Miniprotein binders against Mevalonate kinase. Designs and how they scored, part 3

Target 1, 378 residues: Mevalonate kinase, of Arabidopsis thaliana (Mouse-ear cress) (p46086)
Amino acid sequence: MEVKARAPGKIILAGEHAVVHGSTAVAAAIDLYTYVTLRFPLPSAENNDRLTLQLKDISLEFSWSLARIKEAIPYDSSTLCRSTPASCSEETLKSIAVLVEEQNLPKEKMWLSSGISTFLWLYTRIIGFNPATVVINSELPYGSGLGSSAALCVALTAALLASSISEKTRGNGWSSLDETNLELLNKWAFEGEKIIHGKPSGIDNTVSAYGNMIKFCSGEITRLQSNMPLRMLITNTRVGRNTKALVSGVSQRAVRHPDAMKSVFNAVDSISKELAAIIQSKDETSVTEKEERIKELMEMNQGLLLSMGVSHSSIEAVILTTVKHKLVSKLTGAGGGGCVLTLLPTGTVVDKVVEELESSGFQCFTALIGGNGAQICY

## First folded at step 5 (miniprotein)

Design s27 (from X1 with I38K)
Fold by ESMFold2-Fast, scan of step 5:
Structure s27 (fold): chain B 378 residues (1-378), chain A 117 residues (1-117)
Amino acid sequence: as target 1 above (378 residues)
Amino acid sequence: TPEEQIEEYKEEGEEAKEKGDIEEARYYFSFAIKVALKNGDKESEAKAYNELGEVFRKLGRPYEAEFWLAKAYRIAFKIGDEKAIAEILQELGKAYEEMGKTEEAQEMFDEAEELAS
């Protein structure tokens, strides 16, 4: 038997950086997925004492004996409770790190170590010490700021929880989880995110788990329902960035120019709220009219991000290219590189703009915004 | 091997299409693309983009189909794979037809037919 799960990445539609300073931000799921397939061996199969992790999209495989895992992560099975998500202690995390190191991960792929550690923690706490093969594939580019770590945590947790349910509904395709299971899943995924990021906000995993959109401000998360199709071109500049330095830079600018920066943050707050209202609205306003309003708000937000000092020459190059095609773009996430979003109005074909962007060394994707969260398939 | 992995994804994707499981076909062809890219296999990359384009068209998403099919076309053109170009143009024609772009669809069909000759 096998269980399949998938979880979407995410983008910040508006409000990045300003949200650190009390403004509203809007995040949305994108229909680019991380997939997890969980396969249990037949009872008579050889090697029924191993846990195997396959990262097929990057041609890596890891395998541990269950006995070795028990040595590193000893616990009483009577303590195992899937309904109560558990944090990984520093001591346990160090033991898990040794298990990862023993697999001789190549130096150029050490960035995977925290994801593998998250896998081992979530697997052993939700399933326990049972043999399986877990296959992970992702449509999301790694390190691009599109929520790949949260998508991994959510997809892993969805597969693990689904396999643990005694009453299984066999679907003929991808099925969403109910609210109770999504809440449990999201809490477990957050524990996985802690292993990868230390102190995550919970925003990325919430968007990935529930799908659609969220609006967040000062620790308050509001889930939103998207009532219009919204299609984006996502351009990865392939330029690395230092998120901490960018966040620090904005804070320093706010200290030097408090009145100006307060006005910038207030303007972003208004933009984020209006974007959410447009996408959530059920009125008879045409899709084309809504798209034009969204384009203008995205353009305004990009100008304010430039005012915060978080753009980059690579981002501006993408924007200049898309402007020639009468399209509007803005950075998403930390800026300083990373990804750029371009709204694609209804009827837009992208051949020429994509050809030009890719000729400049950028990587392009298309995605629908505000779609499904975590899903399972049997 | 990379060749074996691409063939496995391709076979599974084609089987999923035949069964009408278009979302599962998307899964397989998306990862065939990744393996082809990693190994510089331009012919397999173009074919996988073409398959993914057909998948998105069948999912009722002709604009996403156009994105993948245009990538397939550019690669097939550069490597001179006339059979692949004809197949891609046929699929682009179907995508444009579903967009209501009748004139552009006919241009694609006409060019595909001429290459098939």
Scores: ipSAE 0.713, ipTM 0.887, lowest interface PAE 1.6, mean pLDDT 88

Design s28 (from X1 with Q5E)
Fold by ESMFold2-Fast, scan of step 5:
Structure s28 (fold): chain B 378 residues (1-378), chain A 117 residues (1-117)
Amino acid sequence: as target 1 above (378 residues)
Amino acid sequence: TPEEEIEEYKEEGEEAKEKGDIEEARYYFSFAIKVALINGDKESEAKAYNELGEVFRKLGRPYEAEFWLAKAYRIAFKIGDEKAIAEILQELGKAYEEMGKTEEAQEMFDEAEELAS
């Protein structure tokens, strides 16, 4: 038996950083996926008492005996319930960390430890102690703020839950899950995100699970329907960032300059609300006219992000390049590096701008915004 | 081996295309790309990007197709693979046709024909 699942990454269209200070933010799924393939051994296969994880993106493979996993993640089978997502205790997480350490990760790959821990927790709680090979391939760059950890958690959970679906309910090709299964999936994915991030907001996994768009403000997440095609060029600066330091820096600037920063946060709130309204609108305004309005709001938001102190020379280099091609760009997520979004109006061919950006050492992707969430295939 | 794995994903992707399962073809070519990229196999990388470009074109997304086909072209040009360049230009021509850019499409087809001869 083989089950395939995929889950999209995400971008923050507007409102990053300001959302910490009470402003509205808007996030959207992007059609760049993390894929998870779950393969169970044939009943005739002798001596496969192992759980194997293959990370194709980085040419790494991990393998554990099921007996060893059971020692580290002890639970009574009477408490195993797929319908009730479970948090990993600190004690169990420490035991899982030992399982990961025993795989002898190279020092430069230690950042994978939490993702592997999440995999072991989700697998054992949803499937139990059964042999399988799990293959992961991601179109998303890791550590760039495109929601790769959430996409991993969502895709893993989708594959694991889908393995229990009967043949009579299986569709042909890639299909979305119903609302009940998406809610269960999203709750399990959130438990995975807690292992990776400690106290996640729930934004990234919600966007990845449900697709489309969300707006969020003061801890409240609202799902939105995108009613227009929106195409972006995503440029990865390849510059690492410290999200904690960037968030702290904005807070410190707000303390030093409270009136100015309050005005900045209020301006961002207005931009986020207007962007959401344009994209959700079912009115007869042309796509081209909506694109021009979105372009201007993105440009304004980037100026406000610069006012918050979260830009970077690498981000500015991308923006300068895209401006030569009459395109508008803004950072997405924490800033300080990471990814830059460039709106691509209808009819825009990207070869020349992409060639210039890649010649500068940046990595480019194109993506449609607000598409499908988690999907499964048999 | 990496070469055997790429060939398996390529065959699965081609089979999915023949059956009209275009999203399934994307899945397989995505894996072929990653295996080729990790192993520095530039020939297979270019070919996989070309296949992904065709997939996006068949999904009715010629602008995304152009992005992937342009990547394939730059790699094939750098390694001097004239056969791959001709195949990629043929696919670029089809993408431009679907964009309604008939002059650009014809230019691509003409270039491909010259290289094939």
Scores: ipSAE 0.732, ipTM 0.894, lowest interface PAE 1.6, mean pLDDT 88

Design s3 (from X1 with I22Y)
Fold by ESMFold2-Fast, scan of step 5:
Structure s3 (fold): chain B 378 residues (1-378), chain A 117 residues (1-117)
Amino acid sequence: as target 1 above (378 residues)
Amino acid sequence: TPEEQIEEYKEEGEEAKEKGDYEEARYYFSFAIKVALINGDKESEAKAYNELGEVFRKLGRPYEAEFWLAKAYRIAFKIGDEKAIAEILQELGKAYEEMGKTEEAQEMFDEAEELAS
């Protein structure tokens, strides 16, 4: 049996940082995917006793004997249930870390350790101790704020859960899971995110699992339906960022300048709500007119992010380049580096702007936003 | 090896194209690009961008096609591969035709013909 799954990354369209202070944020899925393929051995291969993980996009392979995994990760099928997502204890996580260390990861690739740990936890809890080859390929750049960890957790969970679905529900090509399975999937993916990030918000995995867009305010997530195509140029500055320091910096600025910063957060809240309303509207407004309004709101949001102190010289360099081509850009996620979004109106060709950005050492890709969530294929 | 992995992805992508399975072709060429990028293989990177551009055009997404083909063009130009440049310009011309940009399409076809001669 072979099962394939994919899950999208995400961007924050508006509301990053201000959402920590009670404003609304809007996040959307992007059509750049993490793919997971599960391959089980033929029944005739009775003595196959290994779990193999292949990260083919970076030419790495890991393999464990099932006996060694079973020693490190306690599993009792009488007390554990696939329908009940389980948190990884600190003790179990330390044992899993030893399994990862035994694979002799190169120093320059130690950043993969948490993802491999998440893989081992999710695999053993959902499948158990059965032999398989698991292949992971991701279109998403790691650590750039495009939701690569959430896409991994969602795609992996989708593949693992799909292996238990009846063949009668199997379709041709990529298909979405039903609402009950998506809810279960999202909860398992959240447990995976805990291994990678400690205290995740749940935004990234929810967008990746359900697709489309979400609106988030004060711990409440509302799913949104996108009713217009949106195309973005995504520019990776390749500048690393310290999200915790950036979040702390905004909070410190709010303490020093409470009235000004409250006004900034309120302005962001209004922008996020208006962006969501425009994208969801089914009225007779043309796509071009909606694009112009979204463009202006993105420009305003970037100005407010500057007021919060979370931009960076690399981000400003991207923005200056895109402005020269009459395009509007804003940072996405934590800022301080990372990725920049540029809205591409209908009819826009990007060769000249991309050439200038890449000549400056930045990495560019294009994506449609607000599309599909987690999908499976047989 | 990286070279073997790139060749495998390229062959699978070409087979998917022949079957009309452009979503699967997208998958293979996307990862051929990633392996080529990680290993500094500019020739394979340019060729994979050209293939991905054709795939997006076949998926009815000529604006995304233009993005990938422009990347292919810049690399082929830098390494001086005139044959690759001519092939990429022909694909760019087709993408511009599907956008309704007839003048730009003809410019691409004319330049491709001049380089091929």
Scores: ipSAE 0.764, ipTM 0.902, lowest interface PAE 1.3, mean pLDDT 89

Design s30 (from X1 with Y9L)
Fold by ESMFold2-Fast, scan of step 5:
Structure s30 (fold): chain B 378 residues (1-378), chain A 117 residues (1-117)
Amino acid sequence: as target 1 above (378 residues)
Amino acid sequence: TPEEQIEELKEEGEEAKEKGDIEEARYYFSFAIKVALINGDKESEAKAYNELGEVFRKLGRPYEAEFWLAKAYRIAFKIGDEKAIAEILQELGKAYEEMGKTEEAQEMFDEAEELAS
């Protein structure tokens, strides 16, 4: 028996940093996916006492005996149903950490530890203590700020929940889940995100689960529907960033310059609301005209991010390169490095701009914005 | 074994394309790219990018196809794989045709034919 699931990454189109200070942010799914394949052994199989996790695209494999997993994770969890998402206690998380340490993860790949812990928690709570092989493959670059952890949690949860349906209907290709299953899935994925990030906002997993776009303001998430195609070039600067230091820096600037920074945050709020309105609009405005308006708002947002102090020389290098090709770019996420978004208007070919960016040591991807959320294939 | 894994993924991707499961083909070729990258296999990386470009063209996304095919072209050019360059230029020509860029498409086809001759 085999079930497959996939979940998209995400980008922040506008409102990063300012959202911490009460402004609106807009986030969108990108059609770069994390895939999870779940395989259960045949009843006659001799090797039916193990749980195996394969990260084949990075040549890593982990395997645990079910008896060892039962020693580390309490049996009382078997009394909880799949319809009730459960938080991992600090005590249980420490036990799971020991299971991960026993696999002798290479020092340079220690960053995978929390993802593996999340896998063990979600698997045992949704499936229980049954043998399986789980294969994970991701199109998303790890650690890039494109929502790879949320995509992992969403794709894992989708595969696990789908495999628990005994009266499943085998369909053609990838299919979306209904609203009830998406809500349950998103709540389980959020519990996974807690293991990876401690106190996640819920934005990344919600975008990955439901797809399309959301706007977020003061703890309230509103789902949006895109009524236009939107294509981006995503450039990874490969410059690491310290998100906590960047967030702290903006807060310190707001303390030193309260009136100016309040005006900056209010301007970002207006930009985010206008972007959402343009993309959702069903009026007769042409796609080209909407693209020109989005282009201008992205350019303005980047200027305001500069005012917050969160750009970086690598980000500015990407922006200067894209400007030579009459394209507009802005950082996405924390800034200080990380990824840069470039709007690609209808009809734009990217060979020359991508060649220049890659010659400078940057890594490029292309993505459609506002597409599908979590999907299942049997 | 990495070479065997890449070949198996490419075969699965090609089989998916023949059956009309274009989204499944995307999965296999994306995976092949990552395995090639980890193993520094530039020849397989270029071929996998070319296959992914064809997949996006068949999904009705010729502009995204152009992105992947251009990556394939740059690698194939650096390693001097004339056969791969000709194949990539043929796919670029088809992508340009689907964009309605007939003049650019013909330039690609002409260059591919010149290399094959």
Scores: ipSAE 0.671, ipTM 0.876, lowest interface PAE 1.9, mean pLDDT 88

Design s31 (from X1 with V35I)
Fold by ESMFold2-Fast, scan of step 5:
Structure s31 (fold): chain B 378 residues (1-378), chain A 117 residues (1-117)
Amino acid sequence: as target 1 above (378 residues)
Amino acid sequence: TPEEQIEEYKEEGEEAKEKGDIEEARYYFSFAIKIALINGDKESEAKAYNELGEVFRKLGRPYEAEFWLAKAYRIAFKIGDEKAIAEILQELGKAYEEMGKTEEAQEMFDEAEELAS
């Protein structure tokens, strides 16, 4: 039996930073995926006592005997239920860490430890102690702020849950899960995110699981329906960022300049709400007309982000390049580096702008915004 | 070997492409791209991008096709692979035709023909 799953990354279209101060933020799925293939051995196969994880996009493989996993991870049949998502205790996480250490990760790849720990927790809680080979391949760059950790948790959980679904005959390709399974999946993915991030917001996994777009304000997530195609160029500056320092910097500026910053946050709130309304609209407005309105709102939002002090010379270099090609760009996520989002209006070819950006050492992707969430394929 | 794995994924991608299953084709060509990148195989990387571009064009997404084909072109140009350049230009020409960009399409076809000769 083989099951494939995929889950999208995400971008923040508007509202980053200001959302910490009570403004609305809008996040959307992007059609760049993390893929998980779950393969159970045939009854005749040798070594049907092992769990193997293959990270194909970085050429790494890990393997554990099921007996060793059972020794390290608590097994309680009365509480082991895939329909009831469970948090990993600190004690269990320490035991899982030993399993990861036994694989002798190279020092330069130690950043994978939490992801592997998440894999072991989710696999054993949802499947139990059965042999399998799990293959992971991601289109998302690591550490770029495009939701790669959440996409991993969502795609992995989708594959694991899908292995228990009995009906296997409708459709020739990728299919979405129903609402009940998506809710269960999202809760399990959130538990995985806790292992990686400690206190995740829930935004990244929710967008990845459900797809489309979400609106987030004052701790509340609202799912939104995207009713227009929207194409973006995503430019990774390859500049690392300290998210905590950037968030702290905005807060300190708000303390020093409370009236000005309140106005900035209120302006961002209005932009986020208007962007959401445009994309959700089912009126007769043309896609081209909506694209022009979105371009202007993105440009305004970037100006307000600059006012918050979260831009960077690398971000400004990307923006300057795209302006030369008559395109509008804004940072996405924490700023200070990371990724820059550029709206690509209908009819736009990207060769010249991408060549210039890549010549400057930046990495480019294209993506459709507001598409599908988690999907499975048999 | 890496070359054998790349060929296997390309063949599986071609089958998915023939069936019109873009998601499956994308998955297989994505694997071919990853293996080529890990092994510094610029020729296979360019060819895999070219295949992905053809897939998006076949699905009626010529603007997405242009992005992948342009990446293929720049790599093939840097390594001086004239046969790959000609094939990529031929596919770019088809993508531009699908966009209704007749002048750009003809420019691509003319350059491809010149390199093939």
Scores: ipSAE 0.672, ipTM 0.864, lowest interface PAE 1.6, mean pLDDT 87

Design s32 (from X1 with N39L)
Fold by ESMFold2-Fast, scan of step 5:
Structure s32 (fold): chain B 378 residues (1-378), chain A 117 residues (1-117)
Amino acid sequence: as target 1 above (378 residues)
Amino acid sequence: TPEEQIEEYKEEGEEAKEKGDIEEARYYFSFAIKVALILGDKESEAKAYNELGEVFRKLGRPYEAEFWLAKAYRIAFKIGDEKAIAEILQELGKAYEEMGKTEEAQEMFDEAEELAS
């Protein structure tokens, strides 16, 4: 038996940083996926007592005996089942860390350790102690702010839950899960995110699980339906960022300049709400007219992010390049590096702008915004 | 090994295309690109971009196809692979046709024929 799942990354269209200060933010799924393939051994398999994880796109493979996993991860059948998402205790996390350390990860790839820990926790809680081979591949660059950890948690959970669903239809191509299964999936993915990030907001896993768009404000997440096509050029500056330092910097600026920063945050709130309204609108406004309005709002949001102090010379270099081609760009996520979004109006060919950006050492992707969430294929 | 992985991905992707399983072909060629980048294998990188471009065109996404094919073209041009350039220009022509850019499409086809000697 083979089950395939995929889950999208995400971008923040508007409202990053200001959302910490009570403003609305809008996040959207992107058409770049993390894929998980789950294979159970045939009856003829010789070594059917092992759990194997393959990261084929980076030529890494990890394997554990089920007996060793059972020793490290306690199981209480009266307390734990797949319908009840469970948090990993600090004690169990330390035991899982030992399982990961025993695989002798290269020093350069230690960043994978939390993802592998998440895999072991989710696998054992949802499937239990059954042999399998799990293949994970991601189109998303790690650490770029495109939601790669959430996409991993969502795609992994989708594959695990799909393999254990009592009733399933084997259709052609990718299909979405129903509302009940998506809710369960999202809760499990959130538990996985806790292992990777400690105290996640729930935003990244929610947009990856449900797809489309969300708006969020003061801990409240509202799901949105995109009613227009949106294409973005995503430019990865390849500059790392310290998210905690950037968030702290904005807070310190708000303390030093409270009236100005309150006005900045209020302006961002208005921009985020208007962006959401335009994208959700089913009115007679043409796609081109909506694109022009979105471009202007993105440009305004970028100016406000500059006012918050979260841009970077690498981000500004990307923006200057895209302006030469009459395109509008803004940072996405924490800033200080990371990724830049450029809206691509209908009919725009990107070869020349991409050539210039890549000549400067940046990495470019194109993506459709507001598409599907978690999907399954049998 | 990474060399074995890239050949596996390329072969699986080609088989998926032949079967008409275009979404599966997308999967394989996307990851062939990642392995080619790890290896620094510019020839395989260009070929994988060209295949991914064809895949996106077949998925009804000619603007995405153009993005990947343009990357393939720039690499093939730098390494001087005339056969690869001709193949990429043929695919770019098809993508431009699907965009309704008839003049640009014909320009690509004409250049490809000149190089196919």
Scores: ipSAE 0.748, ipTM 0.900, lowest interface PAE 1.4, mean pLDDT 89

Design s33 (from X1 with L52Y)
Fold by ESMFold2-Fast, scan of step 5:
Structure s33 (fold): chain B 378 residues (1-378), chain A 117 residues (1-117)
Amino acid sequence: as target 1 above (378 residues)
Amino acid sequence: TPEEQIEEYKEEGEEAKEKGDIEEARYYFSFAIKVALINGDKESEAKAYNEYGEVFRKLGRPYEAEFWLAKAYRIAFKIGDEKAIAEILQELGKAYEEMGKTEEAQEMFDEAEELAS
């Protein structure tokens, strides 16, 4: 038996950093996916006592005996229910960490330990202690602010929940889960995100699970319907960043310059609200006219992100290159490196700008934004 | 081996295309790309991007197809794989046709034919 699932990454169109200070942010799914393939062995298989995780992107494989997993992760059938998402306790997380440490993860790949811990928690809570091979492949660059951890949690949860659906179809390709299953999936994915990030906002997993777009302000998430196509060039600077340090830096600047920074945050709030209104609009405004308005708002937002201190020389190099081609770009997510978004107007061919960016050592992707959320395939 | 794994994923992707499961073909060619990248196999990387671009064209997304096909072209050109270049130019021509860019499409087809003969 095999189940495949996929979940999209995300980008932040506007409002990153300022949202921590009470401004509105707008995030959208991108059609770059994390894929999870879940395979259960045949009853006659010789290896019926193992759980195997294959991370194909980085050529790593992990394997545990089910007996060892049972020792480390408490099991009480009277309290376990896949319809009730459960938080991992500190005690259980420490036991899971030992399971991960026993796999002898290379020092340069220690950043994966929380993702592997999340896998073990979600698998055992949703499936229990049954043998399987789980294969993960992602189109998303890790640590680039494109929501790779949330896409992992969502795709993994979708595969695990889908394996329990009795009315499997054999011939329809990729299909979405219904609203009830998406809500359950999103809650489980959020528990996975807590293992990876401690106190996640819920924005990344929500947009990955439901797709389309969301508006987020002061912990309140509103789902949005896009009524126009949007195509982006996404440029990965390949520069790592520390999100917590960047967030702290903005907060410190707000303390030193409270009036200026309050004005910056208020300006970002207005930009985010206008972007959401333009994209949701059902009026007769042409796509081209809406694209021009969105371009200007993205340009303004990038200027305000510079005022917050979260740009980087690598980001500015990408922006300078795209400006030569009359395109507008802004950082997405934490900044300090990571990814840059460039809006591609209808009819734009990107070969020349991509050639220049890649010659500078950057990695380019193209994506439609506001598309599908989590999907499954049997 | 990485070469065997790439070939396996390409065969699975081709089978998915024959069944009309274009999204499944995307999944398999995405794996072929990742294995080629990890192994530093530029020849297989270019061919996998070519297949990936064809998938987007078949999904009705010629602008995304052009992006991946152009990437395949630059790699194939740098390594001097004339057979791969000709195949990529044929797919680029089809993508430009679907964009309604008839002149650009014909330029791609003409260059592909010149390299093949």
Scores: ipSAE 0.699, ipTM 0.874, lowest interface PAE 1.5, mean pLDDT 87

Design s34 (from X1 with L52F)
Fold by ESMFold2-Fast, scan of step 5:
Structure s34 (fold): chain B 378 residues (1-378), chain A 117 residues (1-117)
Amino acid sequence: as target 1 above (378 residues)
Amino acid sequence: TPEEQIEEYKEEGEEAKEKGDIEEARYYFSFAIKVALINGDKESEAKAYNEFGEVFRKLGRPYEAEFWLAKAYRIAFKIGDEKAIAEILQELGKAYEEMGKTEEAQEMFDEAEELAS
């Protein structure tokens, strides 16, 4: 028996940093996926007692005996319920960390520890102690701010929950889950994100689970519907960043320059709301006209992000390159490096701009914005 | 082996394409790309990007197809694989046709034919 699931990454279209200060942010799913394949052994073919995790996108494999897992993660099956998402206790998380340490991760790949811990928690709580091989492959670059952790949690949860779906609900090809199953999935994925990030906002897993777009302001998440195609070039600068330092820097600037920074945050709020309104609009405004308005708002947003002090020379290098091709770009996420978004108007071919960016050592992807959330396939 | 793994994913992707399961073909070619990339197998990487481009074209997304096919072309050109270049140019021609770029499509087809031996 085999089940496949996929979940999209995400980008922040507008409102990064300013959202910490009361402004609106808009995030959207991107059609770059994390895939999870869940395979159970044939009932009569082989008596094995192992759980195997294969991370194909980094050529790593981990394997545990079910007896060892049961020792570390004790539970009573009579109280276990898939329909009630459960938080991992600090004590259980410490025991899971030992299971991960026993696999002897290379030093350069220790960043995987929390993801593997999340896998073990979600697997044992949703499936229990049954043998399986779980294969993970991602189209998303690691640590780049494109929501790879959330996509992992969502795709993994989708595969695990889908393994219990009756034959009646199965279809041909990739299919979305209904609202009830998406809500359950999103709550489980959020529990996984807590293991990876401690206190996640819920933005990344929500947009990955439901797809399309979300609007976020002052702790409130609103799901949005995109009513226009929107294509982006995503350029990974490959420059690492310290998100906490960048967030702290913005806060310090706001203390030193309160009136100016309040105006900056208010301007970002207006831009985020206008971007969402344009994309959601069902009026007869042409796609080309909407693209020109979005282009101008992205350009303005990048200027305000520069005013907050979160751009970087690598980001500016990407922007300078795309401007030569008459394209508009802005950073996404924390800035200080990371990824840059470039709006691709209808009819734009990208080979020449991509060739220039890649010759500078940057990594390019293309994505449609606001597409499908979590999907399953049998 | 990595070579056997890439070949298996390519075969499953081709089978999915033949059956019209284009999204499933994307899944398999994504694995082929990743394995080729990790192992520095430029020949397989170029071929996998070419298949990925065909997948996007068949999904009705010729502009995204062009992105992946251009990556395939640049790699094939660097390694001097004339057969791969010709195959990639054929797919680029089809993508340009679906964009309505008739002149560019014909240029791709003509160059592909010149490279055929």
Scores: ipSAE 0.718, ipTM 0.884, lowest interface PAE 1.5, mean pLDDT 88

